# Ledger of designs, part 35: VH-VL binders against RING finger and SPRY domain-containing protein 1 (RSPRY1)

Target 1, 184 residues: RING finger and SPRY domain-containing protein 1 (RSPRY1), of Homo sapiens (Human) (q96dx4r300to483)
Amino acid sequence: LFLKEGRQLTYEKVNLSSIRAMLNSNDVSEYLKISPHGLEARCDASSFESVRCTFCVDAGVWYYEVTVVTSGVMQIGWATRDSKFLNHEGYGIGDDEYSCAYDGCRQLIWYNARSKPHIHPCWKEGDTVGFLLDLNEKQMIFFLNGNQLPPEKQVFSSTVSGFFAAASFMSYQQCEFNFGAKPF
Below, E stands for the ipSAE of ESMFold2; O stands for the ipSAE of OpenDDE; V2 stands for 0.75 times the mean of E and O plus 0.25 times the DockQ between their complexes.

## First folded at step 24 (VH-VL; framework fv_gevokizumab)

Design AA2 (from Z1 with light chain S28K; at its last look DockQ between E and O 0.64; V2 from the best seeds 0.00; counts 0 for: pae E 2.5 > 2)
Fold by OpenDDE, look of step 24:
Structure AA2 (fold): chain C 184 residues (1-184), chain A 120 residues (1-120), chain B 107 residues (1-107)
Amino acid sequence: as target 1 above (184 residues)
Amino acid sequence: QVQLQESGPGLVKPSQTLSLTCSFSGFSLSTEGVYVGWIRQPSGKGLEWLAHIDWDDYTYYNPSLKSRLTISKDTSKNQVSLKITSVTAADTAVYFCARSPYWGYWFDSWGQGTLVTVSS
Amino acid sequence: DIQMTQSTSSLSASVGDRVTITCRASQKIYSYLNWYQQKPGKAVKLLIYWASTRESGVPSRFSGSGSGTDYTLTISSLQQEDFATYFCQQSYDDPYTFGQGTKLEIK
């Protein structure tokens, strides 16, 4: 599955908005702040804070977007329930074998505490990052303003289902999530 | 200066296992981001990627050949090995080992290649 | 698998000529494209990576361009030592695949 370049997506996907997916205030690190509507997260602490959304993906193709509010270090992507949320130890999404994350600040992809560089420029405020999870093809694809990266497949050697949209934030970082509440 | 050198049996009989060794110098396979891969080229044909191994001992295989390929490394000896089982005439080719300094995205250094002929 | 097509298998040119070699992917590969030079009896040489970045030590007459599915290697002024076979290679998805090559011959 390969998408056309650009903001608008033309491929068939499952919209999380139909199930009212949002950031899970009950599955969040201690110091991460979630907005009342559950679609925005901000870290005011010095620790690396993480959150998962409310919906678990067990099958199919799923997509969500994030608007970059601040352009600092964040690791955003997909994580299972087994992913470690240890803010005091500095664990974030992509730091274990059960998660994979896009880092637009450092221009890295994270999996199992390993990082590799990607070709995208550093994200800026106002940028849109896309996250595609294809459990049929066992791949994750990350987008910056519609431009996609090579598929990530390694996480599926550890798990093949039960993924949540997830994000980790460094200090004073903030982003807004769109699980389908607004058109992509 | 980066150098790679392939070594192999030259001739292998059908159904046997082909063992290849890549000896390299000028770099370490313990360096983050470094890969060593195998690529082959049948006579008069294009190049075919076979497998990678990275600094952290992760292995990557061509899906069409995965069941027959095993790549491994000995960092202390600066060697990478490739085994191909159940060879046929289709496996006759020049076999190259190559270094990728940047997460497998490109190969910046190649060996001269070693010819392997599969024949009864 | 992503198929890489170099529609021109052979090309004749003269020293001093501007030469263009094209490579097309069966799907978008988003600049994850490399160019190599192969000469008989010599190690394959990397020329361009990430579609347009020239490898260190490669002469400035070599350049790469393109996006999406279509990519081009250009030699602005062909030199005698440039007669060789050129291959494109995608690193967007496994298996990593190569074009069939374009042999640049002296006219």
Scores: ipSAE 0.902, ipTM 0.945, lowest interface PAE 0.5, mean pLDDT 94
Fold by ESMFold2, look of step 24:
Structure AA2 (fold): chain C 184 residues (1-184), chain A 120 residues (1-120), chain B 107 residues (1-107)
Amino acid sequence: as target 1 above (184 residues)
Amino acid sequence: QVQLQESGPGLVKPSQTLSLTCSFSGFSLSTEGVYVGWIRQPSGKGLEWLAHIDWDDYTYYNPSLKSRLTISKDTSKNQVSLKITSVTAADTAVYFCARSPYWGYWFDSWGQGTLVTVSS
Amino acid sequence: DIQMTQSTSSLSASVGDRVTITCRASQKIYSYLNWYQQKPGKAVKLLIYWASTRESGVPSRFSGSGSGTDYTLTISSLQQEDFATYFCQQSYDDPYTFGQGTKLEIK
């Protein structure tokens, strides 16, 4: 488990400092379990549980990865603070205009509760999923084991900055985040 | 069974607005994932994607042309229209409408095309 | 914009030949690549989508392959009805650009 540089526990613009990039236990839906190091999450509830990370991206190009621990339904991507967790309604990351998510179980990209299929195969345990946010070009790019999808741009019609890494988990789903502590 | 038919003015003068209509049958533009779009082909040349509109009224435009393009649909009439403002000779082409059954990733059904000539 | 280049604008072949048509993208497009056939007086036909998936009703002699920036359409045994112009198109990023076409002619 390793620290990635960025802002911590804030949605405001922050200068670079010694910050631990992790899942934010204070910005999470009610029933999501987060590991002690803040890099792994698991849902053991029947609701659709969501979390944002501790750092807010306001400029530049950022990248993080996720290791698939369970191969079920998760929606993983980027969300601003305006994205709302509606865990009892089954709404999470990608289900509003302030978030965009990759779903490797159902092979979908989610934005504003609309989905479209992607070419990647279903993800498997041990797969590496990549998440790029380019605030210069205003695009998001998703990767499965190094194979990238078309850039996603729709979320930028509603917002242009202030994104967090974010994820939503169906029952019994689990993944591990890498914000840069491990080599990509 | 799926059919698309373009209709347009044939001849348009420079600086005017070109209006095209795609009438279709055998599918509904209200079906999730269905797009209808416009592609053009200048004489003896390649194809150029112009725009498409999806089942949920989202519109998509070629960025180099978007300031001059408007795509719209009338679901009750099974029609999609395209307007191109401020036309020039470069807009002379055969105009096709086409359906995507799958989120705009490919176009599986095309109309026969309609020739539009921009000339004074 | 992603430029799609078909290096051969015209190609002559005989019935029964194996024909390959190439298409190169100016950047990687990760198999978001389609092939279309156009004949005079006929509607444009989709042949291949997602680089290698054959559209329903397309004869099995048509196949697509490639990855990254380099893609090919192969006709394994050319038939009389296959003389047409063939276009590749990327569906990776807007504008969704086409190659300039390769006209396949009877030798």
Scores: ipSAE 0.510, ipTM 0.800, lowest interface PAE 2.5, mean pLDDT 87
ESMFold2 (binder alone), look of step 24: mean pLDDT 90; pTM 0.908

Design AA3 (from X4 with heavy chain H52Y S109Y, light chain L54R Q55E; at its last look DockQ between E and O 0.57; V2 from the best seeds 0.00; counts 0 for: pae E 3.8 > 2)
Fold by OpenDDE, look of step 24:
Structure AA3 (fold): chain C 184 residues (1-184), chain A 120 residues (1-120), chain B 107 residues (1-107)
Amino acid sequence: as target 1 above (184 residues)
Amino acid sequence: QVQLQESGPGLVKPSQTLSLTCSFSGFSLSTEGVYVGWIRQPSGKGLEWLAYIDWDDYTYYNPSLKSRLTISKDTSKNQVSLKITSVTAADTAVYFCARSPHWGYWFDYWGQGTLVTVSS
Amino acid sequence: DIQMTQSTSSLSASVGDRVTITCRASQSIYSYLNWYQQKPGKAVKLLIYWASTRESGVPSRFSGSGSGTDYTLTISSLQQEDFATYFCQQSYDDPYTFGQGTKLEIK
């Protein structure tokens, strides 16, 4: 249902739009700006700013997309409530054991402060990044314009539920989130 | 120059534990992105990935054999060890040690392999 | 597990020939595919990684291509030293799996 190419997945599609998920202005670092509709984030500060969405995933398969507005350093993916939002110390999504993030600028995957390269080219303005969380299979899958990466599984050694869509932004970076308000 | 060399018992009895050692030179397992792993090739069959360990002591196992495999490293000695418990004739194979310089995605240097025969 | 299939187990060719070896995955592996060369009594040699990137030191006559489920190793002009067994390997999902190999023999 999520993947048009490659392996055929038979799990039920679940998106956050059904629950009206948005970026959580009450769960955001100090200097990150969230749009009024809660679907866009922009960092105007020199610090690494982070935000989580309003909905906690405890079961099932979930998917959301991000449109890259600026092509700088961002770490976008999934994080639990235990993930650190230490903007002054430079912590972002994927820098602890309770989160995993896709970095299209540096072409990296982040988990527990470890990075590994991925095969995707650097993201560009206008690109769409997809984020699949499958708690049944205990895997996260990242997409760039529909092309998927190998599943990430390490985060599930630390936690198996309670994930939020989350993102960290370096200075002057901006993204738009789609939790289902628009067709994927 | 990168080199890897496997060492093993050559012959192991069924139900015993197979211990293998990979000694390497020309690189360090303290280097970010470096993995060292084991791959085996049974006679007349294809290659089978067993396990590898990375620079940060994370271990990865073939799920079908995970319960019987233990991989470990001694960075100071430039050695990686593999233990396989409860061996059977199905474990008879040439065992290769290999390095991955790039997060396990490919193996750029291999040992020549060591034959292990499981027989009573 | 992802199955890797090299439908041609053996291939005969002559020096100077253009040789193509194919590998198919049971599902898309999105270019997480490597090619290796194996000769008796010698260490396995990495030829290509990420489907099309040639390893340093590998002659330019070796090239890799493909996407999705289908991949190809090409030797543009076969040399005497190229007679060996070639196998593919996917690194998209664990466990990493290998093709059965294609033995390239002298005609």
Scores: ipSAE 0.889, ipTM 0.932, lowest interface PAE 0.5, mean pLDDT 94
Fold by ESMFold2, look of step 24:
Structure AA3 (fold): chain C 184 residues (1-184), chain A 120 residues (1-120), chain B 107 residues (1-107)
Amino acid sequence: as target 1 above (184 residues)
Amino acid sequence: QVQLQESGPGLVKPSQTLSLTCSFSGFSLSTEGVYVGWIRQPSGKGLEWLAYIDWDDYTYYNPSLKSRLTISKDTSKNQVSLKITSVTAADTAVYFCARSPHWGYWFDYWGQGTLVTVSS
Amino acid sequence: DIQMTQSTSSLSASVGDRVTITCRASQSIYSYLNWYQQKPGKAVKLLIYWASTRESGVPSRFSGSGSGTDYTLTISSLQQEDFATYFCQQSYDDPYTFGQGTKLEIK
């Protein structure tokens, strides 16, 4: 989904019929359960489980949303193919230099296995979390119910493009992705 | 009980290097999220952030002064030091050190400041 | 650099007054805004962080508000000990710049 660069964020409708944006059942850790329509994931295992979506972002400004189904620990954001996640070691997206993630349960931003707090309250069931990637300005922006955080820029010192929407889930955590098929 | 105290030379000649030390107690430089930073205030003027160093030895410098600044820490002595090279009269100020236990987002404890005058 | 502007350099008020001090950022800082109190010869004191959260031990008469570019510190009933210089600081992006300060003086 493309947003114009102006001083005000805008959305343009994109044709998703030619590019099917969904969670990638072939790019997922061993124990993560993905819904039949490919837009919902749930961890049923005791390990930290991860997935990337099917769509690689190489240019422009992109945005997707997640609806919080369970309010526990998830790390949701952006990762390149160079990002590796280890389900048995408790590592997920945001735990290496090729990924950056928002954690609304513990109120943290994750990059390179280092965390820092953010001002948002803990997320709750039904909350909408937004994820903006601006490849022109080299920044990532996270939103909780439309409330914006400061841009995150550190990942761009390690990589410049080739990002996928990505998420990691603790046991029994679940969320639903919206890559643009539903209005934001 | 968190305390910070600045120490410095008081008087420095132009073109020399200004060295400042922040001695502190009641917290550890090794605790995740802890930053110690330096701020200065010229007489009758506003506050200017200079540099900070974090628990993981990453350093952050005010870009307008970066080429002249060096910050370092000594965890065993509970000290953070700042050096400013090639000083001029514009570097005359009260210098403060301060702690943030929250990733530099705010500084909850400050020292009382130490005056440094640059003159011949 | 993000410029922080406190448009009033000094403000006169009496004990018991409600006082507001304003701070404007040159761009949105998303509530990453702190308020500090400075008295001569004393350590600087943190009052408010993240725009509206009161630091522990700060009297309830101090409150912060605002969003985007515009932020306000309010003292609901001014006390004798509140005469000081107040400054804002953004912690959104490096360098973490300060406002010029507002000196609160006895009328």
Scores: ipSAE 0.330, ipTM 0.706, lowest interface PAE 3.8, mean pLDDT 85
ESMFold2 (binder alone), look of step 24: mean pLDDT 90; pTM 0.901

Design AA4 (from X4 with heavy chain H52E S109Y, light chain L54R Q55E; at its last look DockQ between E and O 0.47; V2 from the best seeds 0.00; counts 0 for: loop humanness VH .302 < .308, pae E 3.9 > 2)
Fold by ESMFold2, look of step 24:
Structure AA4 (fold): chain C 184 residues (1-184), chain A 120 residues (1-120), chain B 107 residues (1-107)
Amino acid sequence: as target 1 above (184 residues)
Amino acid sequence: QVQLQESGPGLVKPSQTLSLTCSFSGFSLSTEGVYVGWIRQPSGKGLEWLAEIDWDDYTYYNPSLKSRLTISKDTSKNQVSLKITSVTAADTAVYFCARSPHWGYWFDYWGQGTLVTVSS
Amino acid sequence: DIQMTQSTSSLSASVGDRVTITCRASQSIYSYLNWYQQKPGKAVKLLIYWASTRESGVPSRFSGSGSGTDYTLTISSLQQEDFATYFCQQSYDDPYTFGQGTKLEIK
């Protein structure tokens, strides 16, 4: 989904059929299980497991949603290719300077392994979490059931483009991604 | 007990650099989530947020003033300083320093303020 | 910048009165709103944060409410020591901005 610039809720749905938008089974930590459709991920291991999607965004304003399937610890947001989650003990998205993540279980925003609290209640099964990336204004905005948080800007001091939707999962956690194939 | 105290020159001339120091006790600026910031109040007017510095040395500035502001800290002295370059009469105000123990979202302890007058 | 407007610059009241001070933001700030009390010659005091949470040591007669763009501070039974200037402040987006203040005066 490509959002036009401005404060309006105007958007254009990008047809991603030529670039199949899904979780990347080749850009994933070792023990994360990805559904055959590429839109669901589940950690069945005792470790913190991560994935990036197949679609790199370099310009404009983009938005995706996640449905919370389990309400435990997940860190979901945006990461560049420089985020090295596969090579680090316990590193997930939001744990380096190349990624920023929303944690709806512990009510935290993660950047560069630093956390800060947010005002949203703990997420529940069935909740919809939104993830906006604005490469024009250099900000990320997180939503819980349509309620937005303050813009996050710190990640743009270290990087300016080349973001992928990304997520990290604690044991037994699962969510479903919507990159625009379903209405928001 | 948390205490903050501002010190400054009282009077500065236009075009000079204003230097302010916040000395504090009862907390550490190295504690995660702790910020110290500067807010000013011109006589009979409202409050204006200027700058903050966090426990991890990140700095945050009011965008309209950023080119003129420098905030820094000296952890060994329990001090935070603010410099404002190229001052004018519009910079005449009471200057407060304040602590935020919660990622800059609110200021729970403030100093008493120090008056700075910019005059020829 | 997000503008914070306190529609009343001064308000007269008597001890024992219930007083409401209002604050409006130029856009939704999602409860990232704080209330402060300022008395002449004294340090500014935090009363309410996140729109409705009372700071430790603040008397229970102070309460905050509101959402979106419209927020209020209520003093349920005014005391002599409550005559002061009250500021709202948003911490949703930089720069953090304050309302112009509402001075609560003795009637």
Scores: ipSAE 0.328, ipTM 0.732, lowest interface PAE 3.9, mean pLDDT 84
Fold by OpenDDE, look of step 24:
Structure AA4 (fold): chain C 184 residues (1-184), chain A 120 residues (1-120), chain B 107 residues (1-107)
Amino acid sequence: as target 1 above (184 residues)
Amino acid sequence: QVQLQESGPGLVKPSQTLSLTCSFSGFSLSTEGVYVGWIRQPSGKGLEWLAEIDWDDYTYYNPSLKSRLTISKDTSKNQVSLKITSVTAADTAVYFCARSPHWGYWFDYWGQGTLVTVSS
Amino acid sequence: DIQMTQSTSSLSASVGDRVTITCRASQSIYSYLNWYQQKPGKAVKLLIYWASTRESGVPSRFSGSGSGTDYTLTISSLQQEDFATYFCQQSYDDPYTFGQGTKLEIK
């Protein structure tokens, strides 16, 4: 009722392509697999595995996209370096005050271990999720196939800069990231 | 049977602090996703959202009035309180408290409101 | 802040009429729009939330539609008890804001 099928993004935002951003194999949980080109992640473990990208956002407006390869539980969004990546304790992106995440499987937004529902349908294989970080307006905006949610602002009460694209994966979940290598 | 009822001083002098209380029944502010908020309406005018408090004690304020507003709750008494400092004639209005059952997206139950007049 | 505009402040109609009330947001609010009914001496009543979902207990003659910036509340066949003031409200971004209201009066 609320969302239409199909990806339509008209934003002209800054992306990470100019700095060759990719998933950081040196800032990743023990059992998360990163592709050789650094743009795909897959969890082969039973633990909740996390990763941050290589580029730190300190100012401006930034955007990246994720293609959903599997439709299970993942928490994808933004996290600072202070975010906890404790896979053995089940911490993921959005489970502390320094991160915020979109969960298309459970239809939730996560911040500081709190969740709230969003109106997007469950994501499906092949769906595109968009992630906008606006440090000028101190807001994060999540998209599913071009349909945007209300801005998330709570994370900025704890931190106002130093964000990385970040994601947490349950078992056998997989996503492909686009930081600007391909046109949005 | 959800019910909310506002109580206030009726009359407040300029520069004083306005204290309002919302007493409710039929639901708990310890329930996840539940908010209670304050909305006011000057005579013959539209509605203005003031503040909300959720089940987890997070508070939300209208930025234009944030410096003068304080919202709090007493879950054991089923009460939500609002304080407005340094009131002026512009704060004269009917003040409503209302429940939001789904993370603040809408208000499904309202009190009947309490009139507050700011006058010297 | 997102401004909500109900361009029609008052509307006259008769029982049995089809009535349409419009609400426009200053920016897209992506269906985060609610409709309320206000009568003197009574509690404000929620009619529609998320643009088109009818609240439980609300008669079927009330319906909501719209997307982006433009939304509509429709009463398919006006009843005597429907004469009231109607407000729209966006919940897309804080602060939540209301339209100025449309007073539906008997012709």
Scores: ipSAE 0.844, ipTM 0.907, lowest interface PAE 0.6, mean pLDDT 94
ESMFold2 (binder alone), look of step 24: mean pLDDT 91; pTM 0.926

Design AA5 (from X4 with light chain T53Y L54R Q55E; at its last fold request DockQ between E and O 0.62; V2 from the best seeds 0.72)
Fold by ESMFold2, fold request of step 26:
Structure AA5 (fold): chain C 184 residues (1-184), chain A 120 residues (1-120), chain B 107 residues (1-107)
Amino acid sequence: as target 1 above (184 residues)
Amino acid sequence: QVQLQESGPGLVKPSQTLSLTCSFSGFSLSTEGVYVGWIRQPSGKGLEWLAHIDWDDYTYYNPSLKSRLTISKDTSKNQVSLKITSVTAADTAVYFCARSPHWGYWFDSWGQGTLVTVSS
Amino acid sequence: DIQMTQSTSSLSASVGDRVTITCRASQSIYSYLNWYQQKPGKAVKLLIYWASYRESGVPSRFSGSGSGTDYTLTISSLQQEDFATYFCQQSYDDPYTFGQGTKLEIK
């Protein structure tokens, strides 16, 4: 999803048929299971497992959604290529200066291993979580069932490269990604 | 027993630098989620947020005043300081320091304020 | 910048009255809104955060409501100590702006 700029945002849908957006099986921590279609991930291990998607966003405004399959601890958001997953130490997306993540179980936003609360209720199975990256305004916006949070800006102070959709999963947690193939 | 107390010069001449200090007790500026900030109120007017600094040394400034503001902290002395350069009569106000133990989302403890007058 | 407007600058009321104070944001702020009370010679006091949550120690006669751009503070039965100036503040995006204030005076 590519949004037009201005004081009233409009958007044009980008055709992704020639660029297949999915979770990257080659950019994943050791024990995360990724579905055959590349849009669902599940952690079956006792460690905190992470993945990035296949597409890099370096300009414009982008949006993706996640359907909550299990309502436990997951950290979902955006990460650059420099973000490091330390699965045996419990470090994932939002735990370094190169990533920012939404946690709907504990009601937190994560950046650089720092957390802050947000106003959303705890997410539930079936909830839709939205992830907007605005590289023009240098902000990230998280949504729960269409309700926005304040823009997140701190991650842009530390990053010099493009972003990937990314997620980290506690044991037995899973979700399904929608990068635009299904209507939002 | 959270307490904050502002101190400042009282009178400052135009074009000079205004320096303010917030001394506090009853909390640690090193505690996660704790912010200390500065808000001012010109006589008979509303409140204006100026800046805040968090427990991890990140600083946040009102964009309209950013070029003139510097906020800093000294955790060992339980102090937060604000400097405002190139002051004019428009900077005459009561200056408050305030604490947020909630990531800057709201300020639950305020000082009594200190009046600063900019006059020749 | 998000502008916060309190259209009423002054209200006169009597002890026991129900009063409401309104606040309008220039854009949606998704309940990231606070209410403060200021009395002369006293420290500013937080009353309500996130639009509707009452701060610890604040009497139950104070309540907040609203969503989107329109928010209200209600005092259900005004007491002598409630005569003060009331400010809303948005905490959605910097600068974290305040309304102009509404002064509540003894009738």
Scores: ipSAE 0.601, ipTM 0.821, lowest interface PAE 1.8, mean pLDDT 86
Fold by OpenDDE, fold request of step 26:
Structure AA5 (fold): chain C 184 residues (1-184), chain A 120 residues (1-120), chain B 107 residues (1-107)
Amino acid sequence: as target 1 above (184 residues)
Amino acid sequence: QVQLQESGPGLVKPSQTLSLTCSFSGFSLSTEGVYVGWIRQPSGKGLEWLAHIDWDDYTYYNPSLKSRLTISKDTSKNQVSLKITSVTAADTAVYFCARSPHWGYWFDSWGQGTLVTVSS
Amino acid sequence: DIQMTQSTSSLSASVGDRVTITCRASQSIYSYLNWYQQKPGKAVKLLIYWASYRESGVPSRFSGSGSGTDYTLTISSLQQEDFATYFCQQSYDDPYTFGQGTKLEIK
C-alpha cells in the first residue's frame, strides 16, 4: 500500500478510509484543536494534550500515517480506551500499560511510562511516520519515512484488542493524520 | 571496570533443574537502560540467546525456551540468576552472562562463561 | 525467528591484509546488527553496534557497514591479535540470533 519509493509491502494493511476514521472531537483533551475535517491536530496550550481517533481496532492489521508539521515533542501511536489522557496530570500516550507511542523528537519509544531509545534520527517537518498495528501477531511497528523499527510487543501483556490511533502533543505542536483518505 | 562471572554446577542430570548465577561488578542493575542477559554456546556451535532482565525487573525470554526458563535479579547482591528446568543433553553448553548498557540492543561486557554438562 | 548467515565459517589471511566478513539476515533487520570477537578462554568482545558504530576502545581498523539484510565487518589492516572468531548478532526481533561465526586464521 506504500506508494513512496523505497517502501516494502511486507505487510497486508487495512486502512481506515472505508469507515471514515478521524480524530475524535469527543475524545480529546481540553486544549487540543482539531481541524474541521478531523485529520489535523494542534496544541495551543502548555499542557500535554491528547486525542484518540473514532475507530476501534479489535482484530486484523491496521495502518495509518502522520505527517510531521512541527518537529517538537509528540507521542504518537496506539492506545486503548483504558489509557489515561489526563492533560492536567501530564499523561500522554505511552505513559500507561494500555498504550505505546513513537517520539521522533526525543528519539524514544514510550510504554508504561518507560522510554527506550530508537535508531531513527530526529523527525523533521514534512516527515512521514507510519503506525502498524498487527493484532494477529500482537505487535506494533513504527516507521519513519518507510524505515522500520523493531516490533513493540509489551503492550499486549496488558491488552490484546480495542486499540485506537492516538497522539499526545506538547505546546505548539501540530500533525496531520492520514487514515486512508490519501494513498499511503 | 565492568566484570561478570558465571557460576554453575558443572554437571547436571537429565530432567533436573539447572541453576546459574551471574555475579557482576563495576555497574548497577538499578541503572536505567541496563540489562543483564544469558547466552549459551554448545561445543563447536554458535551462540544462542536465552533471556535477559532489565533494571526495572522486566524479563525477556527466548520463545522456544520460555516455558523452561526463569531469570531473576538481586540488585543488592549484584547478581542475576537463571533457572532451566527439565534439562536434556541438548542443554550442554558454555553459559555466558553479559551486560547490555543500552536497552538490550548490544552486549558490551561478557563473562568468561561456565561449562555445564548434562549427563546421566 | 530471524536466521543469521555468515558468508564463510573459516577464512585465512595474513597480517596486513584487508579482511571482510559478511552477514546476511533472513529478513531486513534495519541496522540492528552487532559484531563480536571471540577468542578461546577470553570474554567475548563487542566490536560494532547498530551496524556501523565502533565500540569504545576498539581499534579504528575495525568498521561495520550495511543495511537491510546484508552487513559487513571490515578489518582494514589485519593485526596478529585479530585472529579470532567473529559473530554477527541481530537485535531487531526476539529471539536475538547470532551468525554461525567466522574463524579468522593465519595463512
Scores: ipSAE 0.890, ipTM 0.936, lowest interface PAE 0.5, mean pLDDT 94
ESMFold2, look of step 24: ipSAE 0.565; ipTM 0.826
ESMFold2 (binder alone), look of step 24: mean pLDDT 90; pTM 0.915
OpenDDE, look of step 24: ipSAE 0.787; ipTM 0.893
ESMFold2, fold request of step 26: ipSAE 0.576, 0.551; ipTM 0.807, 0.807
ESMFold2 (binder alone), fold request of step 26: mean pLDDT 90, 90, 91; pTM 0.910, 0.913, 0.921
OpenDDE, fold request of step 26: ipSAE 0.889, 0.885; ipTM 0.934, 0.933

